# VHH binders against Jerky protein homolog-like (JRKL): the designs that were tried, part 12

Target 1, 218 residues: Jerky protein homolog-like (JRKL), of Homo sapiens (Human) (q9y4a0r168to385)
Amino acid sequence: LQPEQIYNADETGLFWKCLPSRISVIKGKCTVPGHKSIEERVTIMCCANATGLHKLKLCVVGKAKKPRSFKSTDTLNLPVSYFSQKGAWMDLSIFRQWFDKIFVPQVREYLRSKGLQEKAVLLLDNSPTHPNENVLRSDDGQIFAKYLPPNVASLIQPSDQGVIATMKRNYRAGLLQNNLEEGNDLKSFWKKLTLLDALYEIAMAWNLVKPVTISRAW
Short names: E, the ipSAE of ESMFold2; O, the ipSAE of OpenDDE; V2, 0.75 times the mean of E and O plus 0.25 times the DockQ between their complexes.

## First folded at step 4 (VHH)

Design e2 (from p5e with K49A A56Y; framework vhh_7w1s_2; at its last look DockQ between E and O 0.02; V2 from the best seeds 0.00; counts 0 for: pae E 16.1 > 2, grease 35 > 24.2, SAP .734 > .668, placed apart)
Fold by ESMFold2, look of step 5:
Structure e2 (fold): chain B 218 residues (1-218), chain A 118 residues (1-118)
Amino acid sequence: as target 1 above (218 residues)
Amino acid sequence: QLQLVESGGGLVQAGGSMRLSCAASGSIFSYYMGWHRQAPGKQRELVAAISGGSTYYDDSVKGRFTISRDNTKNTVYLQMNSLKVEDTAVYYCARLEWGSDYYSFDYWGQGTQVTVSS
């Protein structure tokens, strides 16, 4: 397998209505109340190959099954792959659906476009939210998951800090920039922010993560 | 079926200004809209983009170009100031989409020529 055929997925929580505390302090007595609220949190999962040249659409798990900010006829055009779950947590069912319906087809299309054999591995930590590797395989067996031993997984933990941290920084910087450009005070900006706005912002933030940032994490 | 129609291109002297428009046949409110350009013999490159949450500019145009939108007219604009000969290209409007369960789709206009004379 070549580096373009080796993938990894990482998860993180995001309080999508919050700016970082340091940024909030810069804007006066701004506080981040409610970032503990489960309703204001989503789970995001990023996935890319080892070269960083193929970044899959973000997988986002929110509470709402059909958020009001979405237009039902346009849900196929969302900038992320959206799933709903009661607590906005990734779970085994959602991960399997993502693997079968999102990961496998997008990886096949990418490899086909590069003239590579449609064979790939998704490297995962041994998380209780991930199904066993027997379940995570394409119907032809060529695209599959493999769990890493803890000692190997700890060696790639800086990728969690590097890639995810960069994405979150891009997200919050974009929100801050929009708030300043609109001239709104901080509270009116947060009242206007919808889940759909946040999904577009986090998708932009992911798009801004450069391939070299991803490849260095490997 | 989404259709994108660019307009506003033409000839302009270096240092001049020009405004491009992209009229969409459908809503642009919840979508990532972008302007790309392609100079002869070069790859198409993203110049500017706008979403419900932010704007993006390529380093070569930052401070000179401004992207904006009018949701009531389903139109995206690119205001181009301090134009350089290097900005000469065909400019394309695009709606960038990320399919949820199947293949991702891009919608492109036919392009509008911008020529900057020295």
Scores: ipSAE 0.000, ipTM 0.147, lowest interface PAE 16.1, mean pLDDT 73
Fold by ESMFold2-Fast, scan of step 4:
Structure e2 (fold): chain B 218 residues (1-218), chain A 118 residues (1-118)
Amino acid sequence: as target 1 above (218 residues)
Amino acid sequence: QLQLVESGGGLVQAGGSMRLSCAASGSIFSYYMGWHRQAPGKQRELVAAISGGSTYYDDSVKGRFTISRDNTKNTVYLQMNSLKVEDTAVYYCARLEWGSDYYSFDYWGQGTQVTVSS
C-alpha cells in the first residue's frame, strides 16, 4: 500500500462555547462570562491519509435534534458530516454509518482522481465505539479497517493528538478573528454563538491544518 | 432587505476556467459567505465558504476552486479552474449571519448557470 492508501481516524471532544481567557475545563464543564457553568460539547472525528493530502470532511456528533436523524444528503449543505446522538458521543451505529456512507465513497473518489488503485486501509485504535473489524469493510473487500495492537496504538496516539491540538488552536483563533470583525464585546459574541457557527469554524480550522503537520504525525 | 446578485456564469470547455462574482446590496463583513451549487435532479450542496481569513472547500473542488472576498465592494468571488463536466450546475451565493439557526442561510441569490462541455 502507498501512503495515499493508508488512513487514520481519531476522535476528540470539543467544548465549542468556551472563551480562551475564561476556560476552566474541569469534568467536562466550562465557564462563560456572565453565565453559570455551561456545557456545550460535540465529538469530532478527524480522518486523513498518511501524506496529509487527503483530509476527509470532519465527522461531528452533536446533541441537537436538527438534523433529527442522519440522512445521506443532509451533509451536503454543511461543511461537516453531522450526526445526532443524545450524549453527543460517538457510538457503534454512527461509526458504521460514517464508514459506509462517507469514508468508503470519499476514499474511492480520491484514489480514482489520483490514478491509484481503489484499495485502502483505515488504522484505528481499540475504542469501544469502533465496530468489529469484520463489519468495517467495503462490499468488494478493497477498503477495510485494521485495529492497531494496544502497544502500537499507545505509541501513535501522542502524534495524533498533535494534529487535533493544532485544529483546536485554529478553531479558537478563528473565533477570535470573527469576534473582532463582528465589533461586539466578548459577552455579546458568545451569547450569539450557535452550533451552526461552531460547525463552520471547526471545518475551516481543519482546512488550515497543513499536510506536513499530518504526515509528521505518522 | 439584503439582495445577492450572481454573475460570471456561462459556457466553458472542460479544463477551462471561470470566475463567478456575487454582489451584495449590504455588508458582507463579519458574515459567512458561501457558494452552493445544484445540478439538474440533484440536491443543493455547499461548494466553498469564507469568513474572516478562513476558508472551507468541499472535497470535490479542493485544489481547483478558490473563494475570496472584497469587503470594500461587498463582493465575494469563486475562481474555478480545471473545470469538469461534473461541475455543470446552477451556482448560488449565500450569506449566513452569526447566531443563525441550524440549516439557516439568511439570504440566497437567484443563481447563475455554469455549463461545462466535454
Scores: ipSAE 0.609, ipTM 0.842, lowest interface PAE 1.6, mean pLDDT 79
Fold by OpenDDE, look of step 5:
Structure e2 (fold): chain B 218 residues (1-218), chain A 118 residues (1-118)
Amino acid sequence: as target 1 above (218 residues)
Amino acid sequence: QLQLVESGGGLVQAGGSMRLSCAASGSIFSYYMGWHRQAPGKQRELVAAISGGSTYYDDSVKGRFTISRDNTKNTVYLQMNSLKVEDTAVYYCARLEWGSDYYSFDYWGQGTQVTVSS
C-alpha cells in the first residue's frame, strides 16, 4: 500500500461552547470560582491519510438529534458528518455507520481520482469505541480497518495529539477572531454561538491543518 | 515554551498617559494576544485583544486604550490615555492557550503594576 492508501482516525472531546457567568480569563477551565458556567461538548473524530492530502470531513457526535440551530439546515449539507448520541460520545454503532457510509465511499472516490487501486487500510488504536476488525470491512474486502498494537499506537499517539491540538487551537483562534470582528463583548458572543456556528468553525479549523502536520504525525 | 515580560507600568496622575509593552520570547504573529488587568479584590478581566488585523476593547477602555503589535520585535503594546483612578490594577499580557478545550490562556507575564492617582 502507498501512503495515500493508509488512513488513521482518532477521537477527541471538544467543549465548543463555554459561557461563564462572569468573564474571567484564567488558565485552564472556563469555570470561575463562585460562578456558574454553561458548557457544551461534542466528540470529534479526525481522519486523514498518511500524506495528509486527503482529510475526511470531521465526524461530530452531539447530544441532540435535531439541534435547534439545524432547523433551516439539511444535515447532509453540513461541513461535517453529524451524529447524535445521548452522551455525545462515539460508540460502536456510530463508528460502524461512519465507516460504511462515509469512510469507504470517500476513500474509494479519492483513490480513484488519484488513479490508485481502491484498496486502503484504516489504522486505529484500541479504543473501546471501535468495533471489531471483522465488521470494519468494505463489501469487496479491499478497504478495512486494522488495530495497531499498543506499542505502535503509543508511538503515533503523541503525533495525533499534535494534529488535534492544532485543530483545537485553530478553532479557538477562529472563534476569537469572529468575536473581535463583531465587536461584541465575549459573553454576548458565547451566548449567541450556536452548534451550527461551531460546526462550521470546527470544519474550518480542520481545513487549516496543514498536510505536513498530519504527515509528520506518522 | 513562550515567555512574556511586561514593562512600562508605574505611577501616573489621572488624565495622564502610559504605554505598556509585552515582549515575547517567540513569534506572536499569528496568535491571539491580550491585555488583562486585575484590580484589588476583583477578578482578572480582559481589557484589550488583538488578532490579525482585528482588535477588541472592553467598554470601560474604549476610546482611551489602544492595543498594537510589532511582529518584528515580537512585542505587544497597550497605549493608555486619559487614565482614571479605576484603571489602577496589575496588567498582564497573555497569549491564547494551545491545545485547550476551553477558552483560556496558557502563557502569562508576571504583570506590571499601574497606579493612577487622583
Scores: ipSAE 0.008, ipTM 0.269, lowest interface PAE 9.2, mean pLDDT 84
ESMFold2 (binder alone), look of step 5: mean pLDDT 82; pTM 0.834

Design e3 (framework vhh_7w1s_2; at its last look DockQ between E and O 0.11; V2 from the best seeds 0.00; counts 0 for: pae E 13.7 > 2, grease 27.6 > 24.2, placed apart)
Fold by ESMFold2, look of step 5:
Structure e3 (fold): chain B 218 residues (1-218), chain A 116 residues (1-116)
Amino acid sequence: as target 1 above (218 residues)
Amino acid sequence: QLQLVESGGGLVQAGGSMRLSCAASGSIFSYYMGWHRQAPGKQRELVAAISGGSTLYDDSVKGRFTISRDNTKNTVYLQMNSLKVEDTAVYYCARLEWGSDYFDYWGQGTQVTVSS
């Protein structure tokens, strides 16, 4: 397979209302005044091919099935693929839905548009949120997942942290630049930030990750 | 790539004191920094954390340990007083990236042994 046919996906948690200098770290979780619910945390999964030229829409898992901030927005037109789960955790069911309904079709469309064989592999680390390899195949078997052995996963772990870290830095910068009037308005901005606002910011943050950053992670 | 290097560990008598240092290869400004510890066969636990002027301490060390930092030297300190044998552990320095729910960077650790 060619680099454009090799994909990786990684997950991270994001406390989307946590801003610098305002966080209390208790048991490894973010704590902000007046925001103690799990609605302040989402799970983000990013997926791209080895060249970085195909970045799929982010997969975001939140607690709310129909967040109030989505009132005037069609969920099909969100800048991310949104799923809900009681604890805002990725789980086996959501991962399989994403694979079947998002990953496979989008990869086929991309490879077809590039004149490449519609054959691809999604390389995964070992995680309790990932289904068994046997259930992660397209109908024709040409697009499938493979779990990386622990020794191979360690070879790309620092690179995965580089891509996710870059995205989170872009998110932080974007929030401070695009949604804060002045530094002295931080408290007011933080109170007004909605989940929908955060989804647009994190989608932009992902879009700002350059292909070279992704390809260097391989 | 950020690197965190702990130092200052060693052997100390119960009731004694010790200061740990964590030197960062990059800026710690605007980040939450924490000291963690892990005794053999136990889970790693947060001992103290600092962000700006705000501090957090585990109940088992409150009043005995003090976390501080020097942003110009990119260094975090843990002053440990009235040490107990149960404080024996490997102590790790870590940085929490803004927007994360997990510490993203860890040091290699420094051994603290408290003898009776």
Scores: ipSAE 0.000, ipTM 0.124, lowest interface PAE 13.7, mean pLDDT 74
Fold by OpenDDE, look of step 5:
Structure e3 (fold): chain B 218 residues (1-218), chain A 116 residues (1-116)
Amino acid sequence: as target 1 above (218 residues)
Amino acid sequence: QLQLVESGGGLVQAGGSMRLSCAASGSIFSYYMGWHRQAPGKQRELVAAISGGSTLYDDSVKGRFTISRDNTKNTVYLQMNSLKVEDTAVYYCARLEWGSDYFDYWGQGTQVTVSS
């Protein structure tokens, strides 16, 4: 397989409200006086090939199936693949759906566009949220997932963390920039930030991750 | 563990300027850095933040304060101009970790007193 045909996916949690205006540290937690603790969290899965030139849209798992901020937006038109789960965590069902409906088709399209054989491998670390390796296979069997041994996974993890770290940095920077442009105070901005806003921002953050950053992670 | 050390505080007259420094024992490049302040009897509040090339300010300090960083020195600065008596507080430097909604590391703080 060519590097173009080798993919990796990694998951991370994101507290998408990351700009507290008032902070009280209680037992290591940030709380806003007079407000409930920031609990808004999503799970993000990043997926890209070894060249970094093909980045799939982020997979985002939120708590709500139809958040209020989505009233005028179809989930299908989001800059991310959005799923919902009660705890905003990746689970077997979501992962399988993502693999079958998003990963396989997008990878096929990409490889076709590059004139490459429509064969690919998705390398994954061992996670309880990942389905059995045998069920993660395309209909023709040419695209499939493979779990890395723990010893190999440990070698890849630091690199993956670099990519995620870059994305998260970009996300925060983007939010700050947005606030600056809007001229809002910190409190107002924080209060007004919606999940939809966050999804667009995190998508942008992911888009800004350079291919070289991804390729170096391999 | 990351250490943050603030410096540059002291007594200044209203209308004056002061520059605070926060020296980190580790890299600040990839992190959300913030200056906070806490006045007597008041809650700690975020004053300014920097992430990447973007900055954020509380309305009370916009146009007067500037947050910047020097990655080579692992230092964050807060340039405070046109200081007001109400700016009197202990100023803290903090770093927010990736994916976190709380500041994981704090400095000891530096006292800034603005006299009328």
Scores: ipSAE 0.012, ipTM 0.254, lowest interface PAE 9.2, mean pLDDT 85
Fold by ESMFold2-Fast, scan of step 4:
Structure e3 (fold): chain B 218 residues (1-218), chain A 116 residues (1-116)
Amino acid sequence: as target 1 above (218 residues)
Amino acid sequence: QLQLVESGGGLVQAGGSMRLSCAASGSIFSYYMGWHRQAPGKQRELVAAISGGSTLYDDSVKGRFTISRDNTKNTVYLQMNSLKVEDTAVYYCARLEWGSDYFDYWGQGTQVTVSS
């Protein structure tokens, strides 16, 4: 397999209304248990190939089926692939839907565009939210997932924390830039921030992650 | 009374190029500006977006389309290269204001038809 045919995906939680860590800890916004913290949290899944040249559209799992931030029912108008789940956590059904409906078709199109065989492997950790390996396979068997043991995974798949940390840093920087452009004070800015704002900002933050940052993580 | 007016659409041969313009009657600075499209029988989809110095593209157009804007002219552009028949759609310009739960303003749309 060429590096273009080797993919990795990793999940992270995002408190999208979280202020800088010291302020958020003092005010308890990101660490306070209950509906407020849960409603301001989403799960994000990042997926890219080993070259970093193919970054898939972010997968985002939020709490509501039709969040108030989406007055339109057209989810293709979103900058992310959005799914709903009661706790805003990834689950077996959502992961399988993402694999079948988003990952497999997008990888085929990318490889076809590069003149490569439509064959690829998705390298994953063995998470409870990931389906059995045998069900994460395209109909023709050419695109499939493999779970790596912890000792092997750490040696041959990307440093997910480095890539995720860069994306989150880009997200915070983008929010700051928008605050500066608006001329608003920090408090009024955060009060106005909607889930739709956060989805655009995190998608742009993902787009800003350089291919070299992803490939270096291997 | 912000208006977004698209222009530059039309008929083009596959492999050709076309540039769409979106002229706004007011400021586009500090806003998410995007291009969306709707092909016959399909749902409307996001094509590209720009905010500050950052851009975002749908995978289907990455490497072929470029979004840019001129804040002085209050205009957003979509440069479309290596056009494919499947790019045939009505293209819409849209603005998203901070704190909005929906796209604040949409243009009327401009038809792009790519022939083989």
Scores: ipSAE 0.463, ipTM 0.803, lowest interface PAE 2.6, mean pLDDT 80
ESMFold2 (binder alone), look of step 5: mean pLDDT 84; pTM 0.858

Design e4 (framework vhh_7w1s_2)
Fold by ESMFold2-Fast, scan of step 4:
Structure e4 (fold): chain B 218 residues (1-218), chain A 117 residues (1-117)
Amino acid sequence: as target 1 above (218 residues)
Amino acid sequence: QLQLVESGGGLVQAGGSMRLSCAASGSIFSYYMGWHRQAPGKQRELVAKISGGSTYYDDSVKGRFTISRDNTKNTVYLQMNSLKVEDTAVYYCARLEWGDSYSFDYWGQGTQVTVSS
């Protein structure tokens, strides 16, 4: 398999109402007022091939099936692949749905666009949220997942210190820049920020992660 | 108010295995979770950490230890295989609010692991 045909996916949680300051952005942190609520958190999953040139549409798991802020936008037209779960965390069912409905079709389209054989492997760790390897296969068997031994997974999967951390820094920097552009104080911006706003911002943050940052994580 | 409670420590012979558990009183889902250890007279060191599907291991434990978590149970595990006398330490569970920060902000009480020759 060529590097274009080798993929890796990693999950992380995001406090989407985390409000960065200039100092917090430099330190890779956010300022969050008072008590945190899980309503302000989502799961995001990043998936890309070994070249970093194919970054899949982010997978986001939130709490509500159709948040109020989505009223004017079909979920199919969101900048992310959105799923819902009461705790806003990844589970076996959502991971399998994402693999079958999002990963396999998008990988086929990408490889076809590049004139490559529609064959790919998704390298995963043995996380409890990942289904049995046998069920993560396309109908023709050409696109499939393989679980890495625990010690090998730590060597080739991006950590929060790499790709995921870069994306989170981009997200926080974007929030700060938007706050400055709108002329709002930080508290007013925080209160106005909707989940839909956050989804556009995190999608942009993911798009800003350079291919070389991803390829170096391999 | 987050509490982290470790369990599973004790005495084990060199070459043996042991599994540590860390139960959190609140969500671990959006956080980097880690295991640290401190041997007598030494500084506390990071052993392993996990966020989503991403893991890190200190070179001294690579291939022997495995970190995992169950977000539905708010529990983190450390599976320790092929234990060595030098793995003897108090093991601490810790939570980091942001994975892109390397300072852990919540700590458990610790659980003693003693490996005999």
Scores: ipSAE 0.000, ipTM 0.113, lowest interface PAE 17.8, mean pLDDT 75

Design f1 (framework vhh_gefurulimab)
Fold by ESMFold2-Fast, scan of step 4:
Structure f1 (fold): chain B 218 residues (1-218), chain A 120 residues (1-120)
Amino acid sequence: as target 1 above (218 residues)
Amino acid sequence: EVQLVESGGGLVKPGGSLRLSCAASGSIFSSYYMAWFRQAPGKEREFVSAISSGGSTLYADSVKGRFTISRDNAKNSLYLQMNSLRAEDTAVYYCARLEWGSDYYSFDYWGQGTLVTVSS
């Protein structure tokens, strides 16, 4: 397989109403001075090929099936592939739907555009949210998932963390820039920040991750 | 009253170029996310491109590399430069403004649209 045909996907939680400080982000938790906790959370999945030249639209799992705020807006109009789940966590059903409806079609289109055989592998870690690899396969068997052995996964984990960390830094920088331009104080900004605002900002943050940052993760 | 007025649509042959403009009035343009959407005959409205107040851009996969969104805050104007146009790009194009902090998580104001027809 060429590097264009090798994909990796990884999941992370995002506290979308939280700016990091020395006491704001601790072990995946987020607090604001004078507040107990920030519980506005989504799950984000990033997927790209080994060259970094094909970044898939972010997959985002939120709580609401179709937030009232999305009325008159088709979910097709969102800057991300949106799914809903009670706790805003990835689950087996959502992962399989993303694989079948988003990953396989988008990878086929990309490879076809490059004149490459429509064959690809999606490399995954052994997360409980990932279905058995035998069910993550296209109808023709050409696009399929494989789980990374624990030893191999541990060797590339720091680089995957770097990609996610870069995206999150881009997200925070974008939020700060918008806050400064709006002229709002920090508390007013957070009260006004909506999920749709966050979805656009995180999509832009993902788009800003350079191909070289992704390719070096391999 | 906030108004968005699109212009620049027309008939163009495949492979051609066209530049759409959107003029905003009655609001502080520079602080808003702005976007272009399109609706082809008999189809649902779909996202094309967006630009933040700070100039960060986002594109639908179908137009990435062919379209360029830009803004001129001094002129309260949004632009969409469309290159390498295809028959599939035929649609009414809409300018939209996202009010930062909107409770509805949606674009708050829409223009009336400008028709782009790509035909031989």
Scores: ipSAE 0.012, ipTM 0.476, lowest interface PAE 8.8, mean pLDDT 76

Design f3 (framework vhh_gefurulimab)
Fold by ESMFold2-Fast, scan of step 4:
Structure f3 (fold): chain B 218 residues (1-218), chain A 118 residues (1-118)
Amino acid sequence: as target 1 above (218 residues)
Amino acid sequence: EVQLVESGGGLVKPGGSLRLSCAASGFTFSSYYMAWFRQAPGKEREFVSAISSGGSTLYADSVKGRFTISRDNAKNSLYLQMNSLRAEDTAVYYCARLEWGSDTYDYWGQGTLVTVSS
């Protein structure tokens, strides 16, 4: 397999609506521990190939099935692949739906566009929220998932802390830039931020992660 | 009064190029996220591309590598450069503003028709 055919996906939680202190805003940070509500949490899954040149649309799991922030925007028109789950956590059903409906078709289109064989492997850690790997396989068997042993996963999963941390840093920087440009004080900014705003900002933050950042992590 | 006015649509052959423009007025353009959406006959409106106030861009997978969104804050204008056009790109293209803190895109243009055929 060439590097274009090797993919990795990893999950992280995001508290998208922070309760920022005055100092935190100046530093581009948000403080989460002081916030009593968990309704502003989502799960994000990022997926990219080993070259970093193919970054898939972010998968986001939120609590609301029909959130108000999406009332005039169909979920198909969101900058992310959105799924709902009562705890905003990834589960077996959502992971399989993402694999079948999003991952496999998008990988095929990408590889076809590059003149490569439509064959790929998705490298995953072994997690209770991930389906059995024999279920995560395309109909023709050419695109499939493979779970890495824990001792190997720690060496070969590049979309873990480094890439995810960069994305989250980009997210916070983008929020700060918007606050400064609108001239809002901290409280006004925080109250105005909607889930739809956050989805656009995190999608843009993911897009800002450079291919070399991803490829060097391999 | 907030206004968004699209232009640049037309008939083009497959493989051709078009540049869409959106002229914005009535608000501080530089402070807002802006987006392009499209709607083909018999289909739902779909996201095409977005650009933040700071210039960060986002694209639908179907247009990545072919379309480029850009903005000129001094001219209060949003652009979409469309290259390598396909029959599947035939749609009415809409300019939209994402209002800070709102639930949805709060202002839309009238749309400009792009037809890719020969």
Scores: ipSAE 0.012, ipTM 0.505, lowest interface PAE 8.5, mean pLDDT 78

Design f4 (framework vhh_gefurulimab)
Fold by ESMFold2-Fast, scan of step 4:
Structure f4 (fold): chain B 218 residues (1-218), chain A 119 residues (1-119)
Amino acid sequence: as target 1 above (218 residues)
Amino acid sequence: EVQLVESGGGLVKPGGSLRLSCAASGFTFSRYYMAWFRQAPGKEREFVSAITSGGKTYYADSVKGRFTISRDNAKNSLYLQMNSLRAEDTAVYYCAALEWGEDYSYDYWGQGTLVTVSS
């Protein structure tokens, strides 16, 4: 397989309303001046091929099925593939739905556009939320997942956290820039920040991750 | 019922070693980020080390190179190997089950285990 045909997906949590600080890391708490702690959490899954040139739309798992901030927005028009789960954690059903409905079709279209065979492997760690690899396979058997043994995963994905860290850094920078552009003070901005706003910002943060940053993680 | 039970604390001389354990029950241990915190008498609780569900580790600067955090998901257990102990490491050590984000959010805490480094 060519590097374009080799994919990796990794999950991370995001407190979309929380700015990191020395004190919040030590105490597990996020604050803004003059306010009590404000935080909400989602799970984000990033997926890209080994070249970094194909980044899939972010998968986001939130707690609410219909967040109030989505009131006027069709879920199909979100900048991310949104799923809901009561703990905002990835589960077997959501992972399988993402694989079948999003990963396989988008990978197939990308490989076709590059004139490559529509054959690909998705390399995954041994997470309890990842389905048995026998069920993570396209109808024609050409696009499939493989679990890496724990010792092998560290060799193939030694800097996968670099991609996630870069995305989170881009997210924080984008939130601060958006706040400055709106002319709001930080306190007012964080009070008004909605999940929908955060989804647009994290999608932009993902788009800003350079292909070389992703390819270096391999 | 969620429980985190720490063990392995005790009295040790400077330069000595101890291994702390934390036994977890009542939640899906393998999915949680786990951490060690400590609190010395009269001081605020401070972060020591954390380990993600995937095995990525984080350390406070004061313990880097001396302490090693690890987990055994099959045994629902968290460990902290403490080497080259110093008087300033004297504290009650707490096991915590955390939710990852831009910082760590507290979900569950143990009762703590006392570590005393003294001549």
Scores: ipSAE 0.000, ipTM 0.123, lowest interface PAE 15.1, mean pLDDT 75

